# VH-VL binders against q95uq1: the designs that were tried, part 16

Target 1, 197 residues: q95uq1
Amino acid sequence: MSDNHEEESNVPAYVPGKHVSVDQLKQQDAEDEALKRYKESLLGTGVHAPKDDPRKLVIKEMKIQIEGRPDTIYPLDTKELIKEMKTKPFVLKESCHYKITLTFNIQHDIVSGLKQTNTVYRKGIKVSTEKHMLGSFAPQALAHSVTNPRHGWEEAPSGMLARGSYTAKVVFTDDDNEEHLSVEYAFSIKSDWKSDD

## First folded at step 4 (VH-VL)

Design a33 (framework fv_pimurutamab)
Fold by ESMFold2-Fast, scan of step 4:
Structure a33 (fold): chain C 197 residues (1-197), chain A 117 residues (1-117), chain B 107 residues (1-107)
Amino acid sequence: as target 1 above (197 residues)
Amino acid sequence: EVQLVESGGGLVQPGGSLRLSCAASGFTVSSYYMHWVRQAPGKGLEWLGVIYPGGSTDYGNEFTSRFTISRDNAKNSLYLQMNSLRAEDTAVYYCATYSSGWPFDYWGQGTMVTVSS
Amino acid sequence: EIVLTQSPATLSLSPGERATLSCRASQSVSHYLAWYQQKPGQAPRLLIKDASNRATGIPARFSGSGSGTDFTLTISSLEPEDFAVYYCQQRSDYPLTFGGGTKVEIK
């Protein structure tokens, strides 16, 4: 049923197929040690993770910005808020312009190649899977922010077949295929804004 | 060191408007969740709203139509615009920063707003 | 909204005694609960964040515990400067909410 294994965006793959000399391996090991020491110095500069919070990725907020409409903001920095997200659907008018911004912290260690995989369902049927590379991020006091699309706006679908209620699941993983977070949400595509009275 | 200093409080007539300021030093406001909290004389703390690092805002239900939070990143300052003020809005207003994973959680000294005829 | 209920409303103790303050949430807040101290005419001061993590500069006599809906702030041996009002606050859901406060007073 769901053979969409080749749906992909700009997601780097780790390909260690090249042969290297002993001298090159020693050089790489020295650079790995330098990176480790650098990471240790960053963690010592006031990047404090809660003792009982094992999360490496903490999303503070997701902002849905629709051109000409007020922003919709979802705080997501707790498990309870994440669980409740699917009960708070947002509306996209067909052909509207929108973008989504994630504001987040990284805890405990550097996350390399953080990516999101977004799968959309309609009436229980998978209709799309999109993958987007967010980047590599270190623990730090300043929150990271990523907007998709990176340039301009996304345009919502249009037409009678596109209108309806949707559910979606976004999964955040890294280059090591560690799953950091999964969020379920809902939205509708409508011919007009129904709740702007 | 980290400091927050509120200003702009004073006496206003019912139905009037007032803008409060919060000047930050020792950290960058655009990198944090910045909040406004108030406290009526002799009463407890009440959350008003927040501005997120990305610039989005959220408010308590009773404040959505009358209060607006904004910031000026160049001045490293936070603002609260208050409209249609009522006697029950009489309180000390604090700005504060609060978040998970951050090493700094701080409050300002507060600024007193009195709504009276 | 999540309601936080603090008990007792007033706790009357002498210096050197242990104080135990409770905060209960109407719904789970996981560990996303903070404790603040407030003295007359002053802004609140963060004591404990994320249920059990003492804030920078806070003396070891202050400790927090709990998760989900039941939380406790303990002051192991009251100093004169500890007589104040204490508030709990959750950041698990918006709107953020505070408890009604517990006043720790002499005698």
Scores: ipSAE 0.000, ipTM 0.419, lowest interface PAE 14.6, mean pLDDT 79

Design a34 (framework fv_pimurutamab)
Fold by ESMFold2-Fast, scan of step 4:
Structure a34 (fold): chain C 197 residues (1-197), chain A 117 residues (1-117), chain B 107 residues (1-107)
Amino acid sequence: as target 1 above (197 residues)
Amino acid sequence: EVQLVESGGGLVQPGGSLRLSCAASGFTVSSYYMHWVRQAPGKGLEWLGVIYPGGSTDYGNEFTSRFTISRDNAKNSLYLQMNSLRAEDTAVYYCATYSSGWPFDYWGQGTMVTVSS
Amino acid sequence: EIVLTQSPATLSLSPGERATLSCRASQSVDSYLAWYQQKPGQAPRLLIKDASNRAKGIPARFSGSGSGTDFTLTISSLEPEDFAVYYCQHRSDWPYTFGGGTKVEIK
């Protein structure tokens, strides 16, 4: 192979710009081959987004990990699977320890400051709204993975008033306030994994 | 060229406080995930925490109450505020980041913090 | 947290020999595993990302393999500059923990 010593020693700093598309990055680098090679290494050679799929964020799966129990995995990589989440509620036992991991790909453009806003409802009444910063991500062949909470565990509520059925809406946006995805789902908090309450 | 240079280390008494700095050049810190990693003498690497491009932070569980990560975008610098220091906090502290999503392909040289009377 | 266990703790070899270093995760990290080299008094240097992708400028004698919970770093023929401590790290979940390290030392 051709020696890559020049690319290794002459690589400029990379700054992922806000409001900058993959096409803009490649065009900006046309005048400077070293910078072009550097940005292409970030974007990944062989990263091919389907031309008929305009999505920048493709969630491959959502994993609910509950301490002491097997992981629950929801594939979400199609529009149909996302819609089906409304009909497949999951169960949390009161006081259980859990965390949620998203595995996803970014297509077309670098997404800066990806965040999720999760709003939970009970009988049509807003119970909570939480925002979590996920980070900035580039298109690449290997999927990205982010867990919430980022450390430790969340604890499910407990008590008679906490038990019941919930609905939720999570919206994924970025630093430009572009909405990439919205998912509606349902869950329940019960006294035991097999109880009717 | 990407460079990270830590400073602010030194000898501090148990219970004391210290602020470490990480000066970045060749890139803009507000556009990257900036991490702190430490290493006690003769021991392995330990991830301490991160500041995200949007400014939010996350820490390893034992660091959340005593350590705070911040940045100054105008100075293109990252900071680690360390409070209530213990002998067990004696370590070399590195700032680190990544250019292509992950893992850490850029590290500073580290700054030594010694907590001792 | 996901715990990474590296073995052996110390590997004593001569220049020219093959080195095989292991990293085992307490739960699956898919292929989200990296390897670093650290020499005394220096910051770590990235060797391998995503289990098997060699970083730019890293000699071909370094290779990584594995997926899930079992990973291997191989140095096909040790050079004098390869005697160092090697660490693995995952990113499948916070915190991004490191292994305890394997020291490759001259016999």
Scores: ipSAE 0.000, ipTM 0.412, lowest interface PAE 15.9, mean pLDDT 79

Design a35 (framework fv_pimurutamab)
Fold by ESMFold2-Fast, scan of step 4:
Structure a35 (fold): chain C 197 residues (1-197), chain A 117 residues (1-117), chain B 107 residues (1-107)
Amino acid sequence: as target 1 above (197 residues)
Amino acid sequence: EVQLVESGGGLVQPGGSLRLSCAASGFTVSSYYMHWVRQAPGKGLEWLGYIYPGGSTDYGNEFTSRFTISRDNAKNSLYLQMNSLRAEDTAVYYCATYSSGWPFDYWGQGTMVTVSS
Amino acid sequence: EIVLTQSPATLSLSPGERATLSCRASQSVDSYLAWYQQKPGQAPRLLIKDASNRATGIPARFSGSGSGTDFTLTISSLEPEDFAVYYCQQRDNWPYTFGGGTKVEIK
């Protein structure tokens, strides 16, 4: 009841003379408002959570990079853009080299053990399921960025059996098994690039 | 002291190209969303695009094919490459960023681009 | 794209009067709306972010309210320096868009 401090765990704790809170660090630069804002951003305390937005995970974009081709960027920071993603498939040429980067913000509280589960389907049949641990992330002004693969490039499949249209579902969860976001997307593997790709 | 200073504007003929620069001081551009916004004389503001802290870029629908945003971390500078310029691209171009979240906390003074024959 | 409609286009008032500016979105932008002030020959200045959060250094006479499609910027008592053009902006959906502006001019 009155001794329940769970609600206070996300409020900066200050002990006079024992430690320096983020607010105290900002106050030390009172003569320089711009420096205070820069330090606020560096410490991650200048993050804003839009009013009435309960999301802890906000994907700003998903970027598909293909070696030798222009980047394909999907902004995903609204519900409408997330819903539309499946209608905007990307194309991979057989054996092309690619990588995918997620740029995202965390709001309200630290997300521990953020992971993604990608399940790929063809004609309704599950073809693969891959799980990737992204890490633990705190609210901060600077967006987090994670690229898979971490180093180099991933190679697209090749051969007659690999060519065709695919759908996929990616689900973002954490160590508490809380589901933060689910996105459906589509792609195809083709023998060559088209002018509209 | 945080400042953004645009440069590179001027008179250019239709179909021409121009590269704008935005020099930042007092903070590191790679740590922030860096935006380009323009304003035609006597008209409202129009968002062009931005570069994310991680290096990704995105643009307003009509700008993707003609405009490219980049940055040079060593020079702490932001750039806007403009190609195939049209009379309707005549505007003051601003670079802008925010210290936390969005929208724009810091703006440059702007640089004027005039596209005329 | 989301269209933001600001009204009135021009608001003629005297110092000390209350100004109420409207911004309406063609579809919901939740609370992802900001307000800017711009004076002739100057860059825009951030006033309000996330519909109602006043930016650092902005006087208490400025306040924002609303959510979804209807938003309001209020200046409780106009000071001489407040006569300017005001723009709203949304970030809920791509591309980011601005309203056409409201000019607050001295009567």
Scores: ipSAE 0.000, ipTM 0.412, lowest interface PAE 16.9, mean pLDDT 78

Design a36 (framework fv_pimurutamab)
Fold by ESMFold2-Fast, scan of step 4:
Structure a36 (fold): chain C 197 residues (1-197), chain A 117 residues (1-117), chain B 107 residues (1-107)
Amino acid sequence: as target 1 above (197 residues)
Amino acid sequence: EVQLVESGGGLVQPGGSLRLSCAASGFTVSSYYMSWVRQAPGKGLEWLGVIYPGGSTDYGNEFTSRFTISRDNAKNSLYLQMNSLRAEDTAVYYCATYSSGWPFDYWGQGTMVTVSS
Amino acid sequence: EIVLTQSPATLSLSPGERATLSCRASQSVDSYLAWYQQKPGQAPRLLIKDASKRATGIPARFSGSGSGTDFTLTISSLEPEDFAVYYCQQRDNWPYTFGGGTKVEIK
């Protein structure tokens, strides 16, 4: 419901998530023929919205690609898999090159200005916060896909003080600061790869 | 009718400060994405930053330290605080509302800021 | 981040002719591209959003196409009021960025 981002703790109280639905646009502008036509075209793309599932954002999977190593894939399309995420940490070797791809569906209404806020902790202490704008997405049969970084690779930290265990929380919000999903996960930075990763 | 009216522009010396105002009518600013965009004489559009309905803000890369976006919900107004102004900041400044539920987009007529000695 | 390149910088045409304007992104923006029109002394006006969807009140002679990195704005038959500067804007990545503009002027 509410925005749980630490960086947005100073945000004034309001009712979020009310400004992007197709139904709201129809009600506010009923007599505008061009707007009606546009809204109807958007509804035509939402053919696979489940009636019993209220989620607007459904993450199908998260893929971690590390240069020179096999991909690691986390299925996240159920609430149970999302809760299990933090019990299955992944390993990054210091200075390795990596990227993360999210595959997801949007249901029911357009989500405008979807963004992620990723906060990383070490032993309960916040060490970084990073925000990424993902874009605007409509309901459709085919899943959407977003990779970060879009080009090249990110580089994992290096050095004695960077090595260790981390936890992270990623929160997905939109232009109205409606919170769609929150996922907790864990990872470690090591000098060399584990035998079990 | 929806209207956005900018004010507060003028001549300022390098290193000075200005606060621009944007008064809205016909809608409630706290319900929308509100942005500032500038345009130097004879040049293109440059997005400065945004304030979300909840009050959080995001800025273009080089603007975070010198420019601050705020709003006053009771006055239905948007503001841009500009500090440490440089000759390169000379431009027409627009406030724009951006509905996250497409296809609406409203702009004011702009206010001119001139930074010169 | 994402740089948008518009071409040509200036397009000289006569009323009744077709105008074709290009916008190329340095990286894919999917379909999250908008087109704006700006007349001298006026604020920009939204023409097209989501690459191909006309904004409210925009005449049918304006159309947009493209996806990924290559986008086109077409004006099927220029009217006198269409001579203006046109800008593309990507909304896929933060911060939103604009192209340098294409001036459509009378020949």
Scores: ipSAE 0.000, ipTM 0.417, lowest interface PAE 15.5, mean pLDDT 78

Design a37 (framework fv_pimurutamab)
Fold by ESMFold2-Fast, scan of step 4:
Structure a37 (fold): chain C 197 residues (1-197), chain A 117 residues (1-117), chain B 107 residues (1-107)
Amino acid sequence: as target 1 above (197 residues)
Amino acid sequence: EVQLVESGGGLVQPGGSLRLSCAASGFTVSSYYMHWVRQAPGKGLEWLGWIYPGGSTDYGNEFTSRFTISRDNAKNSLYLQMNSLRAEDTAVYYCATYSSGWPFDYWGQGTMVTVSS
Amino acid sequence: EIVLTQSPATLSLSPGERATLSCRASQSVDSYLAWYQQKPGQAPRLLIKDASKRATGIPARFSGSGSGTDFTLTISSLEPEDFAVYYCQQRDNWPYTFGGGTKVEIK
């Protein structure tokens, strides 16, 4: 019933208005390197955003924090690491308090209305679908960080029926319905912590 | 599965023109930044220019007046049009790209252009 | 444009020896530097990306280090197949530029 924190996002205080893509601005001034470099300094893009990497969203790390336990960190800054994530399931003890933090860079252009859709499955059956707005983010050298829930902790389910193995798929999209990234992962809900946790 | 194959090189007289092709397979050219790079015999690699996913191009300053990069999305191919060729344009020409997430950096095998009388 | 200077131009070594190759940028490229290996008559092969991350299939004897303007490629123990020319490339800003190359040749 309570879902206030589910819809909250770490949205920047100022929201940019109309924008032309950084690529379009640079392309218009291809013959004038000085003007191109000046525009790059104003936009804050290109300095730490390689032009040979077409990704607009680069997740550096996904951190799972469980109250009273060490953090679990998944580096996700390459396609190989993203693919491998589904083979490295994590464990949640029933009723434990947890939160997930994404650390990421935005490249090339401002991403407006970045949102995640997380769908959880059990033995091929869809158990839940959660949609969460992350906000709008600009390219910058320093990584962005977003924690879900924004405030406090999320509580893992409990009981005989909740215990078991799950798979999930999270898809990141924006206001233009562009799909930036899809990640598949696995987890288990157990009655207690095991030696493999 | 994924490959880049250049063609169109050969012997050309100074002042002549030549068009190089780069055929891609296993991925869609329009979704990536596609580069042209050359290498003169016994010398290092020199970046010529590229075409963005959106279709716009950028070049090294010295190449903008003589070289043009284009693509044909229907043929999944990249092109380099070279005009007013000089002896110093003699080189192996490569097309190249970076995959998103960089599992592999893809290069063609190169095509040799010799500008000589 | 950003100029990359590689040194030495030529490195003469025997199999089993350690090779240390340097690449210096005229301005900071952060960690957006790649290393390539090229053998005669072949296209370049990506070895290292983001200054220190080995590409898939690249042997552990290859390692990269550095950030900003000073970068190093190290081959801990040269194998016969490692005698080649090595190039650095920056991806921080365009035009994308390559270093002049270091030739690692057998003594």
Scores: ipSAE 0.000, ipTM 0.388, lowest interface PAE 22.3, mean pLDDT 78

Design a38 (framework fv_pimurutamab)
Fold by ESMFold2-Fast, scan of step 4:
Structure a38 (fold): chain C 197 residues (1-197), chain A 117 residues (1-117), chain B 107 residues (1-107)
Amino acid sequence: as target 1 above (197 residues)
Amino acid sequence: EVQLVESGGGLVQPGGSLRLSCAASGFTVSSYYMHWVRQAPGKGLEWLGVIYPGGSTDYGNEFTSRFTISRDNAKNSLYLQMNSLRAEDTAVYYCATYSSGWPFDYWGQGTMVTVSS
Amino acid sequence: EIVLTQSPATLSLSPGERATLSCRASQSVDSYLHWYQQKPGQAPRLLIKDASNRATGIPARFSGSGSGTDFTLTISSLEPEDFAVYYCQQRDDWPYTFGGGTKVEIK
């Protein structure tokens, strides 16, 4: 879904501890200034969030689309549903084509440089860590939507070593390194959709 | 059999550009962490950057302005675009996979890039 | 970035001797540290993955240990083919970094 999310920010993702050249630092300062101006202009017409909900990031749902199969949708708009996520694993067939869409609201203030860090574990051992910059998002009545990958499909791993059960943790942070949300979930890679192997 | 084969290295003038290719067989590159690592003659290994399964990339700070990693899923290949080359970029360039789901590492044999006036 | 410091820079030993190579991380990498062997003119070869797990086909004389910030690669009895440069690498966080290497050379 695409271009509108990228249009909210042209500022590169900042990773704490990353060293950059003097010229790159000057460019980042100019880009930060542009983002600050955008934020200031938007706050004059900002949307009011519920006073009894202090969350800045509210995930409405996560949709897993697999080519040739029905979509799997996880509602995540309550803390109870988020906690239940790890008890409801999804299945990816080896070599299947898939993509994941997050539908979410931003509340109270602009979130600048929203980032997703997804860490995958097998039997308690960390297997991979993948980081994605999602963009900068303002409070608005309609939910934002981000699909990964933006174009085409991801391909699930294949082979005996890839098959098995996984646990994952995704953490959402911003440019200030503020942690907004952490979700634990589970999935498995199997040889067949019909098999409980 | 799992293999990585680099190509595209050669002699280039300072300030020039070069594109390296890494052809993969026996696995799907879009499902793995794919890395570029270089080694100057007689020196140690230096990590250059990575492309993640989702398509995002990360680089060492000294490489972000001059080097770009990409892949072509249909060709099952990884690329390194190198611009504004300097004499200190003379090195053997390796592609390597760092498994996201599989507990293994594979390295190509490397391709030599020589930057000389 | 996580800095990996390997020591010593050079080990001069004879065949049959024990080699102990150290790798220290500037912050915890849990157990997500690999060891590679590189011989002249060759690509690096994975020896040990995730601190202590020997790669398939690697002789039992190679062993890895450690967690957090301090890691060791041990070669219990050096064979002639073991004289090479050894590198540690962490996969805990971006950017993935290598140590400076330890050269094991014949005395």
Scores: ipSAE 0.000, ipTM 0.418, lowest interface PAE 17.1, mean pLDDT 78

Design b01 (framework fv_zilovertamab)
Fold by ESMFold2-Fast, scan of step 4:
Structure b01 (fold): chain C 197 residues (1-197), chain A 118 residues (1-118), chain B 107 residues (1-107)
Amino acid sequence: as target 1 above (197 residues)
Amino acid sequence: QVQLQESGPGLVKPSQTLSLTCTVSGYTFTSYYIHWVRQAPGQGLEWMGIINPSGGSTSYAQKFKDRLTISKDTSKNQVVLTMTNMDPVDTATYYCATYSSGWPFDYWGHGTLVTVSS
Amino acid sequence: DIVMTQTPLSLPVTPGEPASISCRASQSVDSYLAWYQQKPGQAPRLLIYKASNRATGIPPRFSGSGYGTDFTLTINNIESEDAAYYFCQQRDDWPYTFGEGTKVEIK
């Protein structure tokens, strides 16, 4: 929370004229499909042409990193993937150390004061609501990345009462109270890892 | 389930203003451009214009620029097409449609027939 | 504006035969071309996007090809349910323009 201001200070300012837009790169080589694909790969997977996509915030992926375990990656760069996220829960072992990284693109204009509000539910009962300021971000070809916690690891709850299935809703808004995205997801807290978790 | 539905008057007199509403559901309203396309009876499809429901920016085909306005009401998940000075040649089925930025996803409304006659 | 020209405008075919519809753009649209099917009283249905990619739920007998200014929609082993109008649409730039349409009739 209080560290969010420091995270914001680490966001580089947009430098006009130093970046070539996605449209400009594609337009210069309109007849060469292979060259366009190559240029798209340099701009990141799942990048959409700005003129065809009104979204200011495009979440490319959510990465869940657990200490000592393989990363779990949810691609979220299409609406279909976002809609289906709640049907694909991830698992946290009691007391495990974890962190979540969002990789995203900003399109069209600077988003000032991007924040997330995450509300967690169990059996229809609200368990927690947390707000995190992510920072201010400019359009650029390469994706932005924000990790929470900023440093170290977060610890999953423990105990018989903490174990169970959860649902959550995260809403992304900015300083103008514009809602950019809402994602529903699910997770479970378990006593031990299963081979397919 | 993604749905787009047009609504408005089925009959307009010459010189009157047309107002059609497109109501969307099943997805986040501000995530895709919304287009208006019309089709005269027995004829082909004609693109009219587009709106960015996030910011409200619009673009219109040159033929319609002087008469056409597309606007949005985010609180109702609605896009409104307004066209002035209707003429019998504007008789057509009017569709709203949305196209995904990734291309595997296109949705059209059912269309609403607007007849322009005295 | 980019002008889209379709040929033929009318295509009578016998079930089991292949059918091909051509679409020409007045300038290059790269691969940004879609094909639609429209049956009487219905809204258009997306068949092919980005010139050659079949939309979800579309039978494998439908295929698209082309790049730049010359595009083809092919229906192999045509079925009676394929009687409909077919339209191409360029999606390279606004205004997004359509071809005149091709009426496919089953004889």
Scores: ipSAE 0.000, ipTM 0.434, lowest interface PAE 16.3, mean pLDDT 80

Design b02 (framework fv_zilovertamab)
Fold by ESMFold2-Fast, scan of step 4:
Structure b02 (fold): chain C 197 residues (1-197), chain A 118 residues (1-118), chain B 107 residues (1-107)
Amino acid sequence: as target 1 above (197 residues)
Amino acid sequence: QVQLQESGPGLVKPSQTLSLTCTVSGYTFTGYYIHWVRQAPGQGLEWMGIINPSGGDTSYAQKFKDRLTISKDTSKNQVVLTMTNMDPVDTATYYCARYESGWPFDYWGHGTLVTVSS
Amino acid sequence: DIVMTQTPLSLPVTPGEPASISCRASQSVSSYLAWYQQKPGQAPRLLIYDASKRATGIPPRFSGSGYGTDFTLTINNIESEDAAYYFCQQRSDWPYTFGEGTKVEIK
């Protein structure tokens, strides 16, 4: 089926231009290989992404740190783990101090202006939306790490109306408006860590 | 949990077109590439092609490029392999497969035997 | 295309002995190499991914090593149930290519 490549790629049938010889095509292949190796060298060891993994952003884990409590870590480096996250809610005691760290890898190309938009819901009603610029990141062997807030701690809400169950959705986009990842999660605000329900 | 299942005709006549379906369940269909691999009786494994179910992007081994089409039906969680002008040498067990790069597991269908004979 | 060459193609072994299978790529595939086991009538089973990491449920007697173009699958203290075909596959670039396969037979 010779027509399949045209349907899939939308490549123009007619390209007016200079014809290239077999030697020139081989030279172009050599130059492309050299450029690939150069980029790999520049970005360091282990920057190759498998061809069957199209992801540019791979979140390795999300770590929730609460002052005076053990860290809670959610591995998120597969789509199944991401989907399961909303079945594993975390608890915040009212007025507790917390921060969230994302550890991630970038694959294929530099991601410019990576941003997160976090929207929180209660009983289906939107209660907040926050946007944070994370930065620009290149493929590299070691994972990148970003903590919010950058300084100090965030304080959990308090009060009778603040207590209850919440759901949230965080969406990661870049300067080209490409959506890299969407994660749904859940949490609750409670009066104490050892609450009866 | 995660399952891939091939289905299609067990017998195809020479010069006819083969159509095989891979039905997936237990995960988000558009989240993972699907590969097609075949194996002639008593022979090794031969990679045929790949599809990204999210965008429909495909890539085929050069040997199959002019006969092979891989497509998807997101509403049914299915990937379809279509191959024209079947020859007796195309007699093989056809597998669809999904894996996660860098992870300690992958998934294969059971395979479907296609015999090309008059 | 990246060509994968396996040696040996046939490997008779006695239970309790070690077995080694070699896989060579025509160009560097970094660590993007997998090893599969296949028994008659069954789909391939992942043994090793990323050249040296064991897949879930795979016994510790199976190990992989290598980087770039030269890779080895080792089975220590081979057992009768290990009689099967073994294939390497590079996952560095499309088309993904397999080695010819090695038949491991128990004497």
Scores: ipSAE 0.000, ipTM 0.469, lowest interface PAE 12.3, mean pLDDT 81

